# Ledger of designs, part 1: VH-VL binders against Cytochrome c-554 (cycF)

Scores and structures below are computed, not measured.

Target 1, 133 residues: Cytochrome c-554 (cycF), of Cereibacter sphaeroides (q3j2p2)
Amino acid sequence: QDARQIERMIEGRHGLMTLMAHELGKLGGMAKEETPYDAEVAGKAASNLSALASVISPELFPKGSAVGEAEDSEALPAIWEKPDDFAQKISGMEEAAAKMQAAAGTDLASLQGAMRDLGAACGSCHETYRQKD
Structure headers, positions and changes below count from the first letter of each chain, unless a header shows other numbers; antibody chains aren't numbered by Kabat.
F, E and O are the ipSAE of ESMFold2-Fast, ESMFold2 and OpenDDE, as the mean of both directions, binder to target and target to binder. V2 is 0.75 times the mean of E and O plus 0.25 times the DockQ between their complexes.
[cut] marks letters that were taken out.
The coordinates of atoms that the task and the answers printed are left out; those that the model quotes come from them. Centres of patches stay.

## First folded at step 2 (VH-VL; from b11 with light chain N92Y)

Design b11c
Fold by OpenDDE, look of step 4:
Structure b11c (fold): chain C 133 residues (1-133), chain A 124 residues (1-124), chain B 107 residues (1-107)
Amino acid sequence: as target 1 above (133 residues)
Amino acid sequence: QVQLVESGGGVVQPGRSLRLSCTASGFTFSSYTVHWVRQAPGKGLEWVAAIWYDGSKKYYAESVKGRFTISRDNSKNILFLQMDSLRLEDTAVYYCARGDYIWGSYRSYYFDYWGQGTLVTFSS
Amino acid sequence: DIQMTQSPSSVSASVGDRVTITCRASQGISSYLAWYQQKPGKAPKLLIYAASSLESGVPSRFSGSGSGSDFTLTISSLQPEDFATYYCQQYYSFPLTFGGGTKVEHK
């Protein structure tokens, strides 16, 4: 792919993660009991998060978009060295998001339980494949 | 894949000490609360101790308070259980188990992965 | 401490049967309840968390229900591999506590 296409994918995945973080923030606030639990808000946030998670794919991570190869990239070379593992972690994220969607609107305990898995899925991918600050 | 492997069990005399270890792999050990759970032969499960992801908090069952010490070395992915002043009622298979992710405030104190266990028994 | 009373202690069943196990907490624990399966000589396996959430990879014939103090684990159609001992566990507060277990045996 050309440089412009790579830049678009980098911007795309950054935007995707930002939107995911926004929805996660709503769920996280309730899970931490910083905001009162609201089943409708939780359900909607979880639905949005699940939809966003489903957009994550290797397509957003073209070769040449690694740290040191492209500007504004936080993607480590390991993504392309271990494509099967990377794909598996994407699937894990999607599964965790789906579980949250099923749980968030039930009650606070269910939301909190699903948050554990969701956080683990995010961390599992980022710790391996995202550049650390 | 997530794996927990216990070691250090064996035959011991009452009043003696024993140190159990649990080696973790396949996940970011330092991001999880981990636990010890034991099971006496033919009996049910009993939670023993928990340690926070960074070791900042420790919890113990009343039955082992003052005698057992839970600790961890995140640089080596190892969980420990120092057992002092051992009693016959401490006879059990000791499991290490993975608890909640770094978000301990979410109160997810259930165990999604377990080791195979290590047996602690006493000599007659 | 929160005591978990599990019943029955044992149940004899056949393949295809509906099996129900109950767990009662000595106080309200909301939905902070997990269920485990343990086979002889093996470590426990997580089945259900948050009272009704199915753990990944667990067959859909397993389900959990309840909130507050009374909880139920149901196996809709018992399979040969389901003969085992089952435990409930509260994680509402420390110390964490388990039920006494229910052994599902062959009739």
Scores: ipSAE 0.036, ipTM 0.719, lowest interface PAE 4.1, mean pLDDT 92
Fold by OpenDDE, look of step 7:
Structure b11c (fold): chain C 133 residues (1-133), chain A 124 residues (1-124), chain B 107 residues (1-107)
Amino acid sequence: as target 1 above (133 residues)
Amino acid sequence: QVQLVESGGGVVQPGRSLRLSCTASGFTFSSYTVHWVRQAPGKGLEWVAAIWYDGSKKYYAESVKGRFTISRDNSKNILFLQMDSLRLEDTAVYYCARGDYIWGSYRSYYFDYWGQGTLVTFSS
Amino acid sequence: DIQMTQSPSSVSASVGDRVTITCRASQGISSYLAWYQQKPGKAPKLLIYAASSLESGVPSRFSGSGSGSDFTLTISSLQPEDFATYYCQQYYSFPLTFGGGTKVEHK
């Protein structure tokens, strides 16, 4: 891929994560009881999050888009060194998001329960494959 | 895979002290709240103590408060339970269990992974 | 403290039977309730959290229902591997507390 294509993918995955964070923020606010629980809002947020999570794929992480290879990248070389593990992390995220989708609109406790796995999925991937500040 | 392995159990005299350990692997230990749960022979489960992912918060069952101390070493992925002033009623298999992922405020205080347990019993 | 009253203490059943276990909390705990399965000499295994959410890998014949104070674990069709002791646990507030357990035995 050429440099411009790589830049587009970097922008794409950054945008994806931003949107995911936005939906997660709604769910997190309710989970922390900082915002009153609303089943409809929670359900919609979880649905959006699940849809967004499903977009995560190795296609968004082309070779040449690692830290030090491309500008504005936070992707560690490990992504390409351990493609199977990376794929598993993506799968784990999708599963956790799906679980949240099933739980968020039920009640607060269900949302909170699913939040643990969701947070773990995010953290697990980022800890391994995202550059730390 | 997630694994928790308890050790340190054994036979002890009443009034003595014992230190249990739980070694964690397969997950980011420092990101999880972890617990001790015990089970007397032929009896039910009893929650004993909890410690936050960073050790900032600790909770104890009333039955062990003032006698037991929960702690952790995140650099070594180890959970500890210091048991002082042991009593006959403390006889049990002691399990370490994984709790919530840095989301203590979410009240996700259930246990998705457990160790095999370590037995604490008493002699005269 | 929140007391969890589990019933029955034991139940005799056959393979294929529908088994129902109940757990009552001394006060409202919303859906902050988990169910565990324990086999002899083994550590407990998480089955259900948030009263009705099935843990990953748990067979669909297991289900949880209820909210507030009354909860139910149901095994729709008992399998040979399901003979074990089951516990409910509230995590509404500390101290965390378990039910007394229900032993599912062979009839």
Scores: ipSAE 0.030, ipTM 0.714, lowest interface PAE 3.8, mean pLDDT 92
Fold by ESMFold2, look of step 2:
Structure b11c (fold): chain C 133 residues (1-133), chain A 124 residues (1-124), chain B 107 residues (1-107)
Amino acid sequence: as target 1 above (133 residues)
Amino acid sequence: QVQLVESGGGVVQPGRSLRLSCTASGFTFSSYTVHWVRQAPGKGLEWVAAIWYDGSKKYYAESVKGRFTISRDNSKNILFLQMDSLRLEDTAVYYCARGDYIWGSYRSYYFDYWGQGTLVTFSS
Amino acid sequence: DIQMTQSPSSVSASVGDRVTITCRASQGISSYLAWYQQKPGKAPKLLIYAASSLESGVPSRFSGSGSGSDFTLTISSLQPEDFATYYCQQYYSFPLTFGGGTKVEHK
């Protein structure tokens, strides 16, 4: 696989994760009541997050892009050892983001309830497939 | 695949003790607040106790304060309810139930997964 | 403690009927209200959280409404599997409390 392609994919998935963390930060701040609930901001953040989750795909994780194989990668080899489980975790993340999209603009209680599934989906995937800091 | 399985129910005498266990699997147990909820035969649901994901906070219904102790072992994925000074009113099916995710800061104290329950009754 | 008053205590209904169940809190609880379904010999099953949000896998014939102190669970067209007892539960503050239940029975 072309080294330039691997570098672009690692950069792309890093950017994707950074944007998702940005949107999660807005939702999380409201869920923890650290910032005031705003239905418009919550709805937009959830919509953005759902769109971002939908582009997580195997194409962003080419062979040769694991930790120790490529510069700046944090992706564990388990991604390529358990492709069915990785795909299921991605699907779970997309489902949780869709649940948040349906709930976030309704009220704070709805956003908080959807956040527990979303937080669990993020944690479940990273626990198995991302190098721990 | 989320599972909660209660055990330790049985027939007891008034004033005695009993310890209930709930074994969790299929999820990261140490990230969830967990609860005990009971139901007397033919009656409604009554919340009994809660424990935060890390064990740092515990809450009890007034009817059990000072008699029951909730605890957890996150290394073994087990929730416990130590029931001392048992009374006739404690006769119920006891369920363990999964609550809020991480820190309890999401204020989502409703129960998405429940065990099958374990029955506590009195001997005559 | 927040008391939850649920009505009616029972409903006799037929498949296809629209069923409504109400739950009243003794003080304002915003939208921190859940609904559960329970069949005999089984654990409760979550239907609705946050007063109006459907839990994953729950059929869209179930809906919840209300905020503050008055809440409603509606089954738009009753199905055979919907004969059960329904409970509301507030989670605004500890101690967490349930309504007394509503048994939906076949006529």
Scores: ipSAE 0.499, ipTM 0.843, lowest interface PAE 2.6, mean pLDDT 89
Fold by ESMFold2, look of step 7:
Structure b11c (fold): chain C 133 residues (1-133), chain A 124 residues (1-124), chain B 107 residues (1-107)
Amino acid sequence: as target 1 above (133 residues)
Amino acid sequence: QVQLVESGGGVVQPGRSLRLSCTASGFTFSSYTVHWVRQAPGKGLEWVAAIWYDGSKKYYAESVKGRFTISRDNSKNILFLQMDSLRLEDTAVYYCARGDYIWGSYRSYYFDYWGQGTLVTFSS
Amino acid sequence: DIQMTQSPSSVSASVGDRVTITCRASQGISSYLAWYQQKPGKAPKLLIYAASSLESGVPSRFSGSGSGSDFTLTISSLQPEDFATYYCQQYYSFPLTFGGGTKVEHK
C-alpha cells in the first residue's frame, strides 16, 4: 500500500526477527552445552519463540518492500515470485517451533533433537528469501 | 524434498575393493553429519561410519576400522564409503542416512532420512 | 561398546491390540535412544527420538518411555500398517548400536 505502511512492516519484521534470535540463542546455548540446561528457561524460550513464529505472515512482506525497493530491506524478490514456497517455509518454521515448544522443557536430549529441525527450518528460509551480505 | 540415493553396490570377490556413493539433494548437505548404516540379508541394522558436516571428524564401527574410509565432497553433495579388504561378513544393503544439523544441535546421532540402499554381495 | 538387547524378537498381534516392545542398554544411556520402523524392502523410518519424543508425522498411537537403561515402545492400538520390524538405537556414544529388532506380525 503506501510507503509509510511499507516502512512500518519492514521495521516490524526486523524487530520480530531480533526477538526470535534472542530466544533461539537461549535454546542454542543449552543445546551446545555452552550454558546449563534449565527446563523452565528452555520451556519459556520455546513458548516465546512459537508465539513469535506465529506472527510471521505475508502481511509483513507487502509488495514494494523488497531489497532495492525500500529502505533497509533485505527481503529478496523471490518472496513474491514463489509465494507458495515462501508460505511453505513459514509453515515449516511454525511447525518446527511447535515441536521445540513440546520438547524443550522435557530434557536436554529432547531439546537437542527439536533444535535440529528448528535450525534447518530457519536456515532454509533465509537461504532462499534473505539477502546475504 | 530430502533425497539420498546410494550407488556403487554390486557383486565383488573377497579381498577386493568397492566404493559406494550417496548423492544428496533437497537439503543443505554441508550442514549435516551423515552416516553409513548396513543390514545383512535377514538381519538387523549395524551402524558403519559417520562423518561430520565439514569432514573434520570421522567415526567407524570396530568391524570396519582400517578397511573402510568415509569421506564427503560438499561441493558436489556426495558422501562416499571406500571399502577395502572386503570380507564375506560385509555382505549387506548399505544405506546412507542423514544425522545431526550444525546449527546448535548436539548429540542427536539418530537418522531422520535414509536412502533406498545399495546391495553389496560376493561371487564365490 | 553399548549392547542393546531388544525383546521380544517377534510378537503376533491383531489389529486393535496394544503392543509393547522393550529395549535394554548394557549401561546407562540417559534418554539418548531412538526407535525405527522398517517394512520389507524399505529403509527404516524414524518414529521416536530422545526416548519419548515423537517424530513429526508419526501417529500418536506410538509412544516411547524410559530413561537410563530400560526403554519401551508402545503401540496403543495396532493398525494394519503397523505390521513391521521395529529397532531401537542408542546414540549416547560411538559406536552407535541397534537392538536386534522385533517383528510385529499378524496372528
Scores: ipSAE 0.502, ipTM 0.838, lowest interface PAE 2.5, mean pLDDT 90

## First folded at step 3 (VH-VL; from b11c with light chain S53N S56T)

Design w8
Fold by OpenDDE, look of step 4:
Structure w8 (fold): chain C 133 residues (1-133), chain A 124 residues (1-124), chain B 107 residues (1-107)
Amino acid sequence: as target 1 above (133 residues)
Amino acid sequence: QVQLVESGGGVVQPGRSLRLSCTASGFTFSSYTVHWVRQAPGKGLEWVAAIWYDGSKKYYAESVKGRFTISRDNSKNILFLQMDSLRLEDTAVYYCARGDYIWGSYRSYYFDYWGQGTLVTFSS
Amino acid sequence: DIQMTQSPSSVSASVGDRVTITCRASQGISSYLAWYQQKPGKAPKLLIYAASNLETGVPSRFSGSGSGSDFTLTISSLQPEDFATYYCQQYYSFPLTFGGGTKVEHK
């Protein structure tokens, strides 16, 4: 892929993560009881999160888009060294998001229960494949 | 598939030298840091040495510094361990192991693939 | 050098049991911790890297947790094929060092 295509993918995945963080923020606020639980809002946020998670794909991570190879990239080379593991982490994220989708609109306890796996899924990928600050 | 195959082990006398080899296949050898790890009979694992993907950096355990030399031939996909002034405490199965990828900006000095090991023992 | 203290040295368990192994570093190592499984006469096998990341192909009953200096490997429900010796390993700095190992054996 050419440089412009790579830049588009980087921008795309950054935007995707930003949107995911936005939805997660709603869920997290409720889980931490910083904001009152609202089943409708929680359900919608979880639905959005699940949809966004489903967009995560190795296609968003083309070769040449690693840290040091492209501007504004936080993607570590390990992504391309262990593509199967990377894909597995993506699947884990999707599963955790689906679980949240099933739980968030039920009650606060259910939302809180699903938050653990969701956070773990995010961390599982980021700890290995995202550049640390 | 990734494969590492050690050779060169055997029975040796104290004070003698021995050269171990590890032949790699199934991956771009020249893009990885590779290591030697040993295990004395019935004991735990001990890291021995590491060599950078291009051989530019070498690291050794204190127990083998000055006696062992790690090297590699990337054109032949071979890792070496030259063991000089061997001691009884060097008795072990010696494993070669694959470490981090060439993009060593992120610390990944764990071992995702291992050879079957080659045994080094001493004559009585 | 960073010393890795692993406990227990051995544990007797039965199939289906929850098994917990701990590893303590002599100093903070962030999440630069790996776990290995080794069966008799075989080379070690990577289970966990970055303290909590499951290596490809490793069953989900294995999990790792911890950061800083205290780490845990957990087998949620021990299976027959899980009887082995387990090692932690820090890769925060050279020299790389392993824990002493934990042998999980049949009760």
Scores: ipSAE 0.000, ipTM 0.605, lowest interface PAE 12.9, mean pLDDT 91
Fold by OpenDDE, look of step 12:
Structure w8 (fold): chain C 133 residues (1-133), chain A 124 residues (1-124), chain B 107 residues (1-107)
Amino acid sequence: as target 1 above (133 residues)
Amino acid sequence: QVQLVESGGGVVQPGRSLRLSCTASGFTFSSYTVHWVRQAPGKGLEWVAAIWYDGSKKYYAESVKGRFTISRDNSKNILFLQMDSLRLEDTAVYYCARGDYIWGSYRSYYFDYWGQGTLVTFSS
Amino acid sequence: DIQMTQSPSSVSASVGDRVTITCRASQGISSYLAWYQQKPGKAPKLLIYAASNLETGVPSRFSGSGSGSDFTLTISSLQPEDFATYYCQQYYSFPLTFGGGTKVEHK
């Protein structure tokens, strides 16, 4: 892909993560009991999060889009060095999101339970493949 | 480099069976959905079948359902297409094609690599 | 099933010409659309996926656009090596389906 396409993908995945964080924020607020639990809001947020998680793919991480190769990238070269592991972590994220979708609208305890796995999935990928501050 | 090599094509009689093979190399075969796509002489492309990376899911075109069976041996990096009850309209070059990587629910059922194809024809 | 209607079936063009091929889906397929190039006696080659993303190594003179039901493949300036047959393919849902193809030939 050309430089512009790479930049678009970087922007795309950043936007994707931003949107995911937005939905996660709703769920997290409830989980932390900072906002009242609302089953409908939780269910919708979880559905959105699951849908967004499903968009994560290697197409968003083209070769040439690593840190140092492209502007505004936080993607570590390990993504392309360990594609199988990267794929597994993406799958793990999708699975965790799906579990949240199943749990969020049931009750607060279920939401809180699913949040642990969800957070772990996010952290697992970022710890290995995202540049640290 | 990614490579797919089909084999098993030939001349057959209507009603007979034929088994096609596709040997993959240059990539982690077991991580990809793979497909068969065929092309009748002078005609367009027709998707035939797909098999999930671990063989857990199979998809078929209506035109071949009940007659064709797609399978794979990940230990040997081989894709198969068992073709039974062959018909004249099955005449085509059969391509093996690599599909999507294991990305959970992500939908990427396009084909980034193709074999050279193997021809299946009928005796007249 | 989703039918893909590709037009034109053939087009005569000269080197340097702008060539546009259209693909219409019988229903909305979002951006789940790929384009392929096929030369005689050869397997198809992926050009574009997700309606507008160029595959690695594909010249920038190729571009894809569209979403929903109407899609276009454009060759901004036809080169000698671009004379071939082009196919669109939807992967919105199974069964996967191709357009009928467009043969780009010498004028």
Scores: ipSAE 0.007, ipTM 0.622, lowest interface PAE 10.0, mean pLDDT 91
Fold by ESMFold2, look of step 10:
Structure w8 (fold): chain C 133 residues (1-133), chain A 124 residues (1-124), chain B 107 residues (1-107)
Amino acid sequence: as target 1 above (133 residues)
Amino acid sequence: QVQLVESGGGVVQPGRSLRLSCTASGFTFSSYTVHWVRQAPGKGLEWVAAIWYDGSKKYYAESVKGRFTISRDNSKNILFLQMDSLRLEDTAVYYCARGDYIWGSYRSYYFDYWGQGTLVTFSS
Amino acid sequence: DIQMTQSPSSVSASVGDRVTITCRASQGISSYLAWYQQKPGKAPKLLIYAASNLETGVPSRFSGSGSGSDFTLTISSLQPEDFATYYCQQYYSFPLTFGGGTKVEHK
């Protein structure tokens, strides 16, 4: 495969994760009451997060793009050793994002309730598939 | 209003045990990592222990590992610190502190709310 | 373990002075650093997280800078309520560790 394709996919998944962290930060800030709850902002952030989660795909994780194989990669080889479990974790993040999308614009309590599942889904994937700093 | 209230401190003798409690209110306790931080009189701050939002992971400073046990009861919104084999160097004000919201930011182990502290001291 | 070294340990200052406190980590910690203010007999109060982000409700005269291993807390114009002890804290890795503190005292 094309070395530049691998580099572009690594760059793409870094950008995707950065944008997801940005939207998650808005929701988290409201959930922690660091910023005032705003139903419209929360609803938009949750919608954006759901859209971003839906574009996570295997093409962002080509073989040869693991940590130790490619520059700036944080992806552990387990992604390619346990593809069904990785796919399940991705589906779990999509489901949690959809629940947040349904809850975030309703009220603060609904947003806070949905953050638990969303946080757990993100952490579950990172514990198994991302190199820790 | 977010509140953290410690209790259970007192005057003890070396080698004895003590159990501290921290009662949380005004936030979803079960969604936060919570910590114990201590401060000896006239000295700086020392992190003691952390427990994840669901109790699944616990971390300890080397100075207390094997002697202290952190735990939580999410149904009652209470954080605990069981302190066994107490030593003179454990003399401190013990604070409970709110840490990271569940996975919203992977590295948010700073403390945005603190209790008033409970004092643990020794007598001769 | 990551050791945090604060300097100075104490500074005498007057209202209106610019006060600068430094904190050095024994290894790189990216920007995972917080600053706290503590007054006698009180719990610490969070001022800054992620090296430079001001906590909600903290006056804009407080600012933080740095990344990697060298960090600075600045009070641009000291106010009477700012006489206190200040601590840095790394949260890059467990065990979490604090600097030794810097006491800002009235001249």
Scores: ipSAE 0.000, ipTM 0.560, lowest interface PAE 13.8, mean pLDDT 84
Fold by ESMFold2, look of step 12:
Structure w8 (fold): chain C 133 residues (1-133), chain A 124 residues (1-124), chain B 107 residues (1-107)
Amino acid sequence: as target 1 above (133 residues)
Amino acid sequence: QVQLVESGGGVVQPGRSLRLSCTASGFTFSSYTVHWVRQAPGKGLEWVAAIWYDGSKKYYAESVKGRFTISRDNSKNILFLQMDSLRLEDTAVYYCARGDYIWGSYRSYYFDYWGQGTLVTFSS
Amino acid sequence: DIQMTQSPSSVSASVGDRVTITCRASQGISSYLAWYQQKPGKAPKLLIYAASNLETGVPSRFSGSGSGSDFTLTISSLQPEDFATYYCQQYYSFPLTFGGGTKVEHK
């Protein structure tokens, strides 16, 4: 049951990250003007991203679920070695997502401006806490 | 904390050269467009030059084009401004400023972090 | 080049006053406009991006409005720390350009 629970948590956080990347892709595509700006699509994507970020919790990262300890994990051991820094980066991502949620539905310039903090927050967490391959 | 620190300002004679440096810390320097902005004593702000995160594009104000060269060393987190053929009207405090993130086509060329500036003046 | 005309050049005001500063672009710039605050001897500080979006940590008494060519910065109730010079900046196209500044001074 413990091994099965770890497997479910890894599967759950992979799905969470995939959905976040999906919503970020919509915002990024509009910000780069690769797809037309659509205020309703942007607003919904930002709202979804904010909700997904708020679900990230320590229970999704149980001990024994690091890369090399569990199948299909990409989570670096640094998550458990520096829990305060990991929590701070997650909080920063939530703040950047909230900034995007406030801006995305206004106009393209607002969405583009808010992408700065959001892109940086996502990149900062991945650089420190995701396996590079 | 995000920090930008300029250096290399000083007193110079017209027609001479100076090289300004800006050292960045507290953020991934290689992911950001960075700029030089100047302010003559008692005057307003004037954008001088920009360089994209990877150095692939450079832009200059007409007043400095052909005389100033912006460059960056991403391995050292340093932005440079080589100032040649200096004129009296180049007298200013020169600021280093952080601009757009690497997504490239955002039109987000406003400045969220600034250094404290370095002064360039002329003798005589 | 896009010229940014800022008005007024100075404002004499008291703590508690509502202060309004305008910025006009010589052509349409959509919402690609930022506002900065600068105190003597200090670097500018970003207040507002994309015409109306408050930068993180900026007090809610600051607000921005406008699009196209005409933009406004409003300080709803002036505080002692708000005496400073304010600049608008367009970033619709290069070269990037600033308004001439508005100095908000103690009455």
Scores: ipSAE 0.605, ipTM 0.862, lowest interface PAE 1.8, mean pLDDT 89

